# Miniprotein binders against Ribose-phosphate pyrophosphokinase 1 (prs1): the designs that were tried, part 10

Target 1, 284 residues: Ribose-phosphate pyrophosphokinase 1 (prs1), of Archaeoglobus fulgidus (o29666)
Amino acid sequence: MVILVGGTNGLMALKVAKISGLPLCYSHVDRYPDGEKYFRFASNIDGEDVVIFNSMHPNPDEIIFETLLIAETAYSNGARSVTCVFPYFAYARSLDTVKGEALPIKTVVKVLKAAGVKKIITVDFHLQENVFGVEHVDLTGMEKLAEYCLEEFSDSFTVLAPDEKAAFWAEKFAAKANCDVVALRKIRIDAENVIIDDLRTGVEGDVVIVDDIVSTGGTVCQAARIAKRAGARRVFVACTHAILARDAMMRILESGIEDIVSTDTILSPVSHVSVADVIASALS
Short names: E, the ipSAE of ESMFold2; O, the ipSAE of OpenDDE; V2, 0.75 times the mean of E and O plus 0.25 times the DockQ between their complexes.

## First folded at step 5 (miniprotein)

Design u1 (at its last look DockQ between E and O 0.43; V2 from the best seeds 0.00; counts 0 for: pae E 5.6 > 1.5, pTM E .548 < .8, other shape alone 4.141 > 2.5)
Fold by ESMFold2, look of step 6:
Structure u1 (fold): chain B 284 residues (1-284), chain A 83 residues (1-83)
Amino acid sequence: as target 1 above (284 residues)
Amino acid sequence: SPKDKIEELLQKIEKLKDRIEKLASKGDPRELLKEIYELAEEVWRLFEEALKLGNPDIAEEVIQLAEAILDLLEEIYNLARQG
């Protein structure tokens, strides 16, 4: 039988348990006085298929280690299998490296496999491909975000992808919202990403900028400025993973962006759209 | 007991709601925003405590606690955007 366990960033386990009726495991997640992680199952998991929930933000290294600890402890106590749900999966920025540069996603995958993880579930995984060497199910929050934007932001808008890679998610969003997608082109200049398109074809009405991740907000602020110059009335942002590093939230609000929403893959002031039902369906 | 711990956390949530309302009455947007983010960190700590209480027998109460924490985060967001 399936039993859910939440790590430090495992609120999703609680939400999924409520929706699905799947049992939630009692456990102790703590630290010794010297800061070392402590974990103990307090429910009998012998013979069970254990599903571990642990989003990798803001503390990805801690979460990865904790998840390894939980997975190995599960097998030591008779678990039949271990699946991990990582609503946000860190270290997935790129597969390209420069000489001497670490490729951390490769390390993360190696240690998860060594702990016996059989299946990995993610939401809007940035690399858009299976890098895990085990079963991988990538779910999407884009339809839920589109529904929210139609209900709470505007009943009619153009979807703007801030770069060509974001078009992948923007198209999923737009298909649900039944609207067009416009993709901007972005190139790297020195240490910064710079959007080089100016939307000379113009845009009317409301615009929703869609991406999977918003971190510092620089890209969405640039895209918003371009959209406003092109004629946009109001500009909103929807993303799956709102990292909102440092002062990003304030920067976004001060840039003239009307509002921003994200899913609950990362807990934040804007995580208004839950993907718990999408994840629950994948476990059924 | 787990039931007593859940009620303790719910009481902390109610006190944080009162603090958020008091911050909404202050006039300095920059100072208000700093305190809002500090309150969000306190809510995050309450969220971590709620996760430690995971148990099939009390899952509903823990889920209610988690939803209350999400409500507080939304209230903090609303204060930030009003500034």
Scores: ipSAE 0.125, ipTM 0.569, lowest interface PAE 5.6, mean pLDDT 82
Fold by OpenDDE base, look of step 6:
Structure u1 (fold): chain B 284 residues (1-284), chain A 83 residues (1-83)
Amino acid sequence: as target 1 above (284 residues)
Amino acid sequence: SPKDKIEELLQKIEKLKDRIEKLASKGDPRELLKEIYELAEEVWRLFEEALKLGNPDIAEEVIQLAEAILDLLEEIYNLARQG
């Protein structure tokens, strides 16, 4: 088994290689002036199980194509199998579509399978199920995040899920932290307006808002305001994938959130928790 | 060359540090956030390239630079939060 550094999140690949003792596979990657990619293996991979590391941020379209190119090239050069590690997996926000809408996840899964990918490893995959039609291992950063929060944020807290879907992640987090979970409910008033139900029960003490992804920060900021109104002392945020799109950090800073922590699935200023050891264990 | 780029990035980091110190005393650190993020992305891209090409010595240097930039980001975040 060899680890190939993809176009994104090479630090993760390096950390996993160091922890597991697995060798790195080197490649030459270049881009032509017209934007086309050049790829060549620099190591012999004949008979090897190749593990491609590529987190799908910040350019998921590019990363997907790159992964396909590498996978097919691996087999052309005698690879026994290709495994993809996508710590963050994009295009997995919903399975629901209206008439005429694309379902990107279906397309992505189809082409990965066609390229011969045999196994996919993710960290806290948003859809919470295997949609790939191949072997899928979903790992979690929630336990590591919980440990961090107990050490760095507060000795005792209530976990708050900002919506019903987030309850799945919040429960994993809370199980490690041995604390209670409160889930907010989204009430759809109309097609355009979603109101989060007010916490019927007051919250005492510190609160940690837990979700898999923080993108614009809007959801966690709203949850933070609700928690504060309900009597929370301090409000923290823990998430696996900190995308922090646009002015998310500014919004978070202005919302009264005390602190925020994420994993290294996406590199950010708040990526204080590494899941490299979790991934390494899954490969060994 | 990657080495030339590393030197350029080091110079940028030092300039940013000076600016951060000035902002911490008299200004709004939020003004530097965009620039710091852009720098971090640049360093990260260089890191990825160095690893792929099998240049572990250069890769390690770039990793250290990336870590330094992340530290600056954290500092800015903390200053912004406290201000």
Scores: ipSAE 0.035, ipTM 0.540, lowest interface PAE 5.1, mean pLDDT 85
ESMFold2 (binder alone), alone request of step 5: mean pLDDT 77; pTM 0.706
ESMFold2 (binder alone), look of step 6: mean pLDDT 78; pTM 0.716

Design u2
Amino acid sequence: DPRELLKEIYELAEAVWRLFEEALKLGNPDIAEEVIQLAEEILDLLEEIYNLARQGSPEKLRDKIKRLLEKIQTLKDKLEQLS
ESMFold2 (binder alone), alone request of step 5: mean pLDDT 71; pTM 0.582

## First folded at step 8 (miniprotein)

Design b2 (from s3 with R19L E35A E75A K91L; at its last look DockQ between E and O 0.69; V2 from the best seeds 0.00; counts 0 for: pae O 4.9 > 1.5, pTM O .560 < .8, other shape alone 2.726 > 2.5)
Fold by OpenDDE base, look of step 8:
Structure b2 (fold): chain B 284 residues (1-284), chain A 110 residues (1-110)
Amino acid sequence: as target 1 above (284 residues)
Amino acid sequence: SPEDKIEELAQLIEKLVDLIEKLASKGDPRELLKAIYELAEAIWRLFEEALKLGNPDIAEEVIQLAEAILDLLEAIYNLARQGSPEKLRDLIKRLAELIQTLKDKLEQLS
């Protein structure tokens, strides 16, 4: 097994290689002025199980194509198998579609399989199920996030899931932190308006809002306001994938959130937790 | 190109320095925070590009630099939130030094 350093999230690949002791495989990746991608293996991979690291941020379309290109090239050069590590996996927000609407995850899965990908590893995959039709291992950053929060944020807190879907991750987080979980219920009134049921029981002390993805920050900011109104002392956020799109960070700061932490699945200013050891353990 | 990204980083650093100076003179801390985030993103993109070139001799050094830069960005972020512009200047200077070191390493890869 060799770990390719040539895609996105190369730092993750390097860290994982160091931790696991797995050998590195190097590549040359470049772009032509017209935007076309160039890729070449710089190492012999004949007979090897190749592991590709590619978080699907910030350009998921491009990253997907790159992954396909690498995978097919690997096999053309004698690779035995290709495993893809997508710490963050895009296009996995929903399986629900309306008439005429695209379901990108179906397309993504299809092309990955067609390229010969044999195994997919993710961290806190949003859909919480195997949709790939190949071997899938979903790892979690929640335990590591919980450890960080206990050390850096507060020695005692209540975990708040901002919606029902987030409860899945919040529970993993809370189990490690040995604390209680409160889940907010989203009541959809219409396609645009979501009412969150108020915390009837009040909240005492510090609160950590836990979710898999923080994109615009809207969800966690809303949860923070609810927590504060319910009596929370300080409000923190922990998430696996900090996309922090546009003015998300400013919004978070203005909402009265004390601090936020994420993992290195997506590199960000708040990526204080590494999941490299978790991934290394899964490969090894 | 890696060169273009390095230039972008240099520009962002200058922007940050300017913003810090403005903050000392009644600037909006929100603008500084925004600039910090933009810089962080640019640095990470640069690291990703550097790592794509794959040189085992410099890989460890690149990792160490990346970690050091991340630590500094965190510190800068925290200080920015606290409204301490004087301390920020020193950290930004240190950050610039690390980025220059990284640039030098990247040039060796090209």
Scores: ipSAE 0.019, ipTM 0.493, lowest interface PAE 4.9, mean pLDDT 83
Fold by ESMFold2, look of step 8:
Structure b2 (fold): chain B 284 residues (1-284), chain A 110 residues (1-110)
Amino acid sequence: as target 1 above (284 residues)
Amino acid sequence: SPEDKIEELAQLIEKLVDLIEKLASKGDPRELLKAIYELAEAIWRLFEEALKLGNPDIAEEVIQLAEAILDLLEAIYNLARQGSPEKLRDLIKRLAELIQTLKDKLEQLS
């Protein structure tokens, strides 16, 4: 088994290789003048089980195509198998579609299988079920995030899930932190807009809002305002995947949130919690 | 190419370091945090482009420097968030030195 360096979040690949003791293999990745991707292995991978690391951010379509190109090239050069680690897996918004709407996860899964991907490893996969039709291991950063929050944010807090779906991750976090979870409920204003309902009861002390993904920050900012109105002293945020689109970090800090932390599935100024150990264990 | 993007990112990083030093001494805290975020993004892209060269010696240099650089970015972020921009000067200089070390090694190994 060899770990390929050169994908998105290559630092994760290097760290996992060091922790696991697995050897590295190398590649040259470039573009032709017309924008077409170029890829070449720089290591001999004949007979090897190749592990590809690609977090699907910020350009998921490009990264997915790159993954297909690498997998096919690996087999053409004698690889025995291809495993993909996607620390952040995009296109996993929902399995529920309306008439005429695309279900892009179905397309992504189909092309990954067609390229010969044998095993997929993810961290806090948003859909919470195996949609891949190949071996899938979904790992969690929630325990590591909880440890960080207890050490760096507060030794006593209530966990707040900003919606019912986030409760899944918030419960994993809270089990490690040995505290209660409160989940907020969304109220639909119209077909395109939703807001989070107010808390039915007060809250005391420090609060950590927990979710798998923070993108624009709107959901956590709204949840923080609700928590503050309900009596919270300090409000923090912990998430696995900090996309932080647009000016999300500034909006979060201006909303009265004391601090935010994420894992390193997507690198950001707040990606202080590494999941490399968790991934390394899954490869051994 | 990764080599062309590395040079572009190195120049951007130099500009951002200069801007952050200016903002740390006398500037808007909001602009300071935004510049720190942009610097972090440029550094992460520099790591990714360097690793695309397919050179094991370059990958080793990235491993050796990345943890120190990321630790400094975290410290810089925390000080800027807490409103202590005058304490940032030494950390910014240390970061600039590590980035220059990485640039020099990438030139020598490329």
Scores: ipSAE 0.623, ipTM 0.825, lowest interface PAE 2.0, mean pLDDT 86
ESMFold2 (binder alone), look of step 8: mean pLDDT 76; pTM 0.734

Design b3 (from s11 with R19L E35A E75A K91L; at its last look DockQ between E and O 0.67; V2 from the best seeds 0.00; counts 0 for: pae E 5.1 > 1.5, pTM O .657 < .8, SAP 70.417 > 70)
Fold by ESMFold2-Fast, scan of step 8:
Structure b3 (fold): chain B 284 residues (1-284), chain A 110 residues (1-110)
Amino acid sequence: as target 1 above (284 residues)
Amino acid sequence: SPEDKIEELLQLIEKLIDLIEKLASKGDPRELLKAIYELAEAIWRLFEEALKLGNPDIAEEVIQLAEAILDLLEAIYNLARQGSPEKLRDLIKRLAELIQTLADKLEQLS
């Protein structure tokens, strides 16, 4: 077994290799002047079980194509099997489409399988179900995030899921933190406005809003306002994947959220929690 | 090439460090946080481009320095968030020294 560093999150791949004791295969990744990708293994992989390590952010299309290229090149050079680790897996927004609309997750899964990928490892996969025609292991950053929040943010808090889907991750976080969970419900009143049920019993003390992905910050900002109205003293955010645009961070801070933490599945100024050891354990 | 991108990123990082030092003494707190965000992004891209060189000695240097650099970025971010920008200058100077160490190693080893 070897670990291959792809074009993204190479620092995490190095940490995983060091923790797991698996050999690291260095590679040369570049582009020709016309924009075509170049890839070459710097190590011999003949007869090896290859692990390709690529997080699908910030450029998911490029990373997906790169992963396919690496997988095909691995088999051409004698690899026995290919496993992919995608700490962040893009294109997992929905399983449903309207007529004429693409379903990108179906395409991505199909081409990974066609390239000979036998196993996929993810962290807090958004769809919360197996969509792959190959072995899939979904890990979680929630326990590590809970430990960080207890150490760095507050020694006692209530966990708040900003919507029903987030309750899945919030429950895992709260189990580790040994605290209460409240899940907000979205009630759509028109195309522009969504109301969220108020916390009926109120909240006391600090609140940590937990979600898998924070993109624009809209959902967590709305949840923070509701928590504050319900009596929360301080509001924090914890998420696995900080997709945060630069303006999203300022929006979050201006909403009265004290701070935010995420994992290093996507590198950001708030990615203080590493899931490298969780990933390393899955490879042993 | 990765070498060209590394040079561009090192120049960008130097400019962002200078900007943060200026904003820490007389700037808008929002602009300060934005500059810190851009600095962190540039540093992560620097690590990624360095690793694309496929050089084990460079990879070892990156892993050794990355933890210290990321710890300093976290401290810088926290001080900016807490409204203590005057203390940022010492941390930014330390960060600049670690980035310079990495840059020197990249030049020596590539």
Scores: ipSAE 0.392, ipTM 0.715, lowest interface PAE 3.8, mean pLDDT 84
Fold by OpenDDE base, look of step 8:
Structure b3 (fold): chain B 284 residues (1-284), chain A 110 residues (1-110)
Amino acid sequence: as target 1 above (284 residues)
Amino acid sequence: SPEDKIEELLQLIEKLIDLIEKLASKGDPRELLKAIYELAEAIWRLFEEALKLGNPDIAEEVIQLAEAILDLLEAIYNLARQGSPEKLRDLIKRLAELIQTLADKLEQLS
């Protein structure tokens, strides 16, 4: 087994290789002036199980194509198998579609399979199920995030899931932190308006809002306001994948959130937790 | 090319460091935080591009520098949020030094 360094999230690949002791495989990646991608393995991979690291941020379309290109090139050069590690996996927000809408996850899965990908590893995959039709291992950063929060944020807190879907991750987080979970219920009034049921029971002490993805910050900011109104002392945020749109951090700061932490699945200013050891354990 | 992108990013990083230094002394705390975030993003992109060059000899050194830079950015971020811009000067200087070291190493790869 060799770990390819050349795609996105290369720092993750290097950290994983160091921890696991797996050998590195290097590549040359380039772009032509017209935008076409160039890829070449820099070492012999004949007979090897190749592991590709490629978080699907910030350009999921390009990253997907790159992954396909690498996978097919691996097999053309004698690779025995290709495993893809997508710490963050894009296009996995929903399986629901209305008439005429695309379902991108279906397309993504289809082309990955067609390229010969045999195994997919993710971290806190949003859909919480195997949709790939190949071997899928979903790892979690929640335990590591919980450890960080206990050390750096507060020695005692209540975990708040900003919606019902987030409860899945919040529970994993809370189990490690040995604390209680409160889940907010989203009541959709219409396609645009979501009312969150108020915390009827009040909240005492510090609160950590836990979710898998923080994109615009809207969801966590809303949850923070609810927590503060319910009596929370300090409000923190922990998430696996910090996408953080340009104005997200400012929004978070203005919402009264004390601090935010994420993992290195996506490199960000708040990526203070590494999941490299978790991934290494899955490969090894 | 990754090399071209690295050069562009290094230039951006230098500009951002200068901006942060300026903002730390006379600027709006919000603008300072914004600039720190932009700097962090640029540094991350720099590391990603550097790794695309596929040179094993510098990989370990790059990783070590990356870790040091990340730690320092975290410290800068925390101090900035606490409203202590005066304490940031030394850390920003150290950050600039590390970035220059990284730049020098990357230049050797080109």
Scores: ipSAE 0.146, ipTM 0.642, lowest interface PAE 3.0, mean pLDDT 85
Fold by ESMFold2, look of step 8:
Structure b3 (fold): chain B 284 residues (1-284), chain A 110 residues (1-110)
Amino acid sequence: as target 1 above (284 residues)
Amino acid sequence: SPEDKIEELLQLIEKLIDLIEKLASKGDPRELLKAIYELAEAIWRLFEEALKLGNPDIAEEVIQLAEAILDLLEAIYNLARQGSPEKLRDLIKRLAELIQTLADKLEQLS
């Protein structure tokens, strides 16, 4: 049978347990004074299919190691299988590296497989492909975000993708919202610097900028300035994963963005859209 | 330890609720929204730390309260953005009551 357990960033397990009726496994999670992790199951998991919930933000290295501890402990205590739900999966920035540069997704995949993880579930995985070599189910929060934006932001808007890669997410969002999509193009200045090309046509009415990840907010702030210069009335942001690094939330609001919403793949002050039902359906 | 972090988070939450009540009537709207964002973060961390205790009664209480607290926090955020200070005070009071209920359970069951 399936039993859910949450790690340090595992509040999603509680939400999914409530929606699905699947049992929640209780556990003790602590840290010794020197920083070493402590973990112990407080429920019997012998013979169970264990599903570990642990989003990889803000502390991805801790979460990865903790998840290995939980997976190994599960098997040592008789678990039949281990599935990991990583609502946000870190270290997935690119598969392309320059010489000498680490490719951390390769390392993360290796250690998860070595711990016996049989299946990985993600939400809006940035690489958009299975890199794991085990069963991978990538879910999307874009329909839920679109519903929220229609209800809470505006009943009519244009979707703006801040770059070509974001168009993938923006199209999913826009299909649910039944609206137009405009994609901006990045202009590479040099190896370390990129800017977003100006929007050459006008835009009327409200605009929602859509991407999977908002980190420092620089990309969405630049896209918002472009949209406003093109005639946008109000600009909103919707993203799956709100990292919001380096005081990004205040920077976003100061840029003239009316509001921002994210899913609960990363808990943040704006994670108003839950994907727990989407995850619960994938486990049923 | 989770117990130590829970104590710190409850103190932070109380401070933030007091700040938000002050800002609701007399403060800059941007500072009010910032304080609400910080409160949301502290509350989510509180739920996660409470779960780490491995206590079934505490975990059950978190499950029962989590939806109500998160719904109320979203309503507080939306009212703060819209500038309705009297309604905001009522919701902040209700949130403080739910958080106090959780805090009492954490102390009683620990």
Scores: ipSAE 0.187, ipTM 0.608, lowest interface PAE 5.1, mean pLDDT 84
ESMFold2 (binder alone), look of step 8: mean pLDDT 77; pTM 0.748

Design b4 (from s11 with R19A E35L E75L K91A; at its last look DockQ between E and O 0.83; V2 from the best seeds 0.00; counts 0 for: pae O 2.5 > 1.5, pTM O .674 < .8, SAP 71.682 > 70)
Fold by ESMFold2, look of step 8:
Structure b4 (fold): chain B 284 residues (1-284), chain A 110 residues (1-110)
Amino acid sequence: as target 1 above (284 residues)
Amino acid sequence: SPEDKIEELLQLIEKLIDAIEKLASKGDPRELLKLIYELAEAIWRLFEEALKLGNPDIAEEVIQLAEAILDLLELIYNLARQGSPEKLRDAIKRLAELIQTLADKLEQLS
């Protein structure tokens, strides 16, 4: 088994290789002047099981195509199998569509299978189920995030899930932190998410808002306002995937949220919690 | 090419470091944090472009420097929030030295 360096979040691949003891293989990645991707293995991978790392951010379409190109090229050069690690897997927002809408997760799954991907490893996959039709291992960063929050944010806090779906991850986090979770209710109105619940019993002390993904920050800012109105002292945010779109970092910190932490599935100024050891264990 | 992007990123990083150094003495934490965010992204992009060169010696240099650079970025982020301009300036200078070390090694191995 060899780990390919040079995909997105290549630092994760390096960390995983160092922890696991698995060897690296190398590639040259570039673009032609017209924007077409160029890829070539710079290592002999004949007879090897190749592991590709490609977190699907910030350019998910480009990264998905790159994954297909690498997988096909690996087989053309004698690879025995291709495993893909997608620390963040995009296009997994929902399995439900309205009439006329695309369901891109089905398209992405179809092309990954066609490229011969044998196994997929994700971290805190948003759909929470195997949609791939190949071996899928979904790992979690929530225990690592909980450890960080206990050590660096507060030794005592309430976990707040900004909606019912986030409760899934918040419960994993809270089990490690040995504390209770409270879930808010949220609905979508047009392109915005609106929290329609209130904390009827109140909240005292520190609060950590937990979710798998923080994108624009609107949901966590709303949850923080609700928590503060309910009596929270300090409010923190922990998430697996910090997309932080459209100046979200500054919006979050200006809203009175004390701090935010994420894992390194997406690189950001707050990606302080590594999941490399969790991924390495899944490969060994 | 990755080589051209590396040079562009190194120039951007230098400009961001200079801007952060100057702004640290002004004490505006909002604008300072924006620059630190941009600096962190530019540094991660630098690592990604360097790893696309397919050179094992470059990959070894990246992983050796990355831990120190990550620790400094977290320190810089926290110092900016705390309003510690002298310590912030010292940390950003050490970061600049590590980036220059990486840049020199990338040119030597090209």
Scores: ipSAE 0.652, ipTM 0.839, lowest interface PAE 1.8, mean pLDDT 87
Fold by OpenDDE base, look of step 8:
Structure b4 (fold): chain B 284 residues (1-284), chain A 110 residues (1-110)
Amino acid sequence: as target 1 above (284 residues)
Amino acid sequence: SPEDKIEELLQLIEKLIDAIEKLASKGDPRELLKLIYELAEAIWRLFEEALKLGNPDIAEEVIQLAEAILDLLELIYNLARQGSPEKLRDAIKRLAELIQTLADKLEQLS
């Protein structure tokens, strides 16, 4: 087994290789002026199980194509198998579609399979199920996030899931932290308006809002306001994938959130937790 | 090419550091935070491009520098939020030194 360094999230690949002791395989990646991608393995991979690391941020379309290109090239050069590690996996927000809408996850899965990908590893995959039709291992950063929060944020807190879907991750987080979970219920009034049921029971002490992805910050900000109104002392946020736009971070700070932590699935100023050891354990 | 992109990113990083230094003393904390995020993004892209060169000799050094830079960015972020301009300036200076070290190493590979 060799770990390819050359795509996105190369730092993760390097950390994983160091921890696991797996050998590195390097590549040359380039772009032509017209936008076409160039890729070449820098070493012999004949007979090897190749592991590709590519978080699907910030350009999921390009990253997907790159992954396909690498996978097919691996097999053309005698690779025994290709495993893809997508710490963050894009296009996995929903399986629901209305008439005429694309379902990108279906397309993504189809092309990955067609390229010969045999195994997919993710961290806190949003859909919480195997949709790939190949071997899928979903790892979690929640335990590591919980450890960090206990050390750096508060020695005692209540975990708040901002919606029902988030409860899945919040429970994993809370189990490690040995604390209680409160889940907010989203009541959809219409396609655009979501009312969150107020915490009928007051919250005492510190609160950590837990979710897999923080994108615009809207959901966590709303949850924070609810927690504060319910009597929370301090409100923190922990998430696996911080897709924080510049405006999102400002919103978070203005909402009265004390601090936020994420993992290195997507590198950001708040990526204080590494999941490299978790991934290494899954490969090894 | 990755080399060209690295050069562009290094230039951007220098500009961002300069801007952050200027804002650390007199600027709006919001603007400062925005610049810190831009700087972080540029640094991450720099590391990604460096790794695309496919040179194993720089990998370990890049990792070490990346870790140091990540830690420092965290510190800068926290200091910016806390409103400690003196400590913030010192941290930014340290960051600039690390980036220069990285630049020097990358230049040797080109």
Scores: ipSAE 0.314, ipTM 0.722, lowest interface PAE 2.5, mean pLDDT 86
ESMFold2 (binder alone), look of step 8: mean pLDDT 83; pTM 0.836

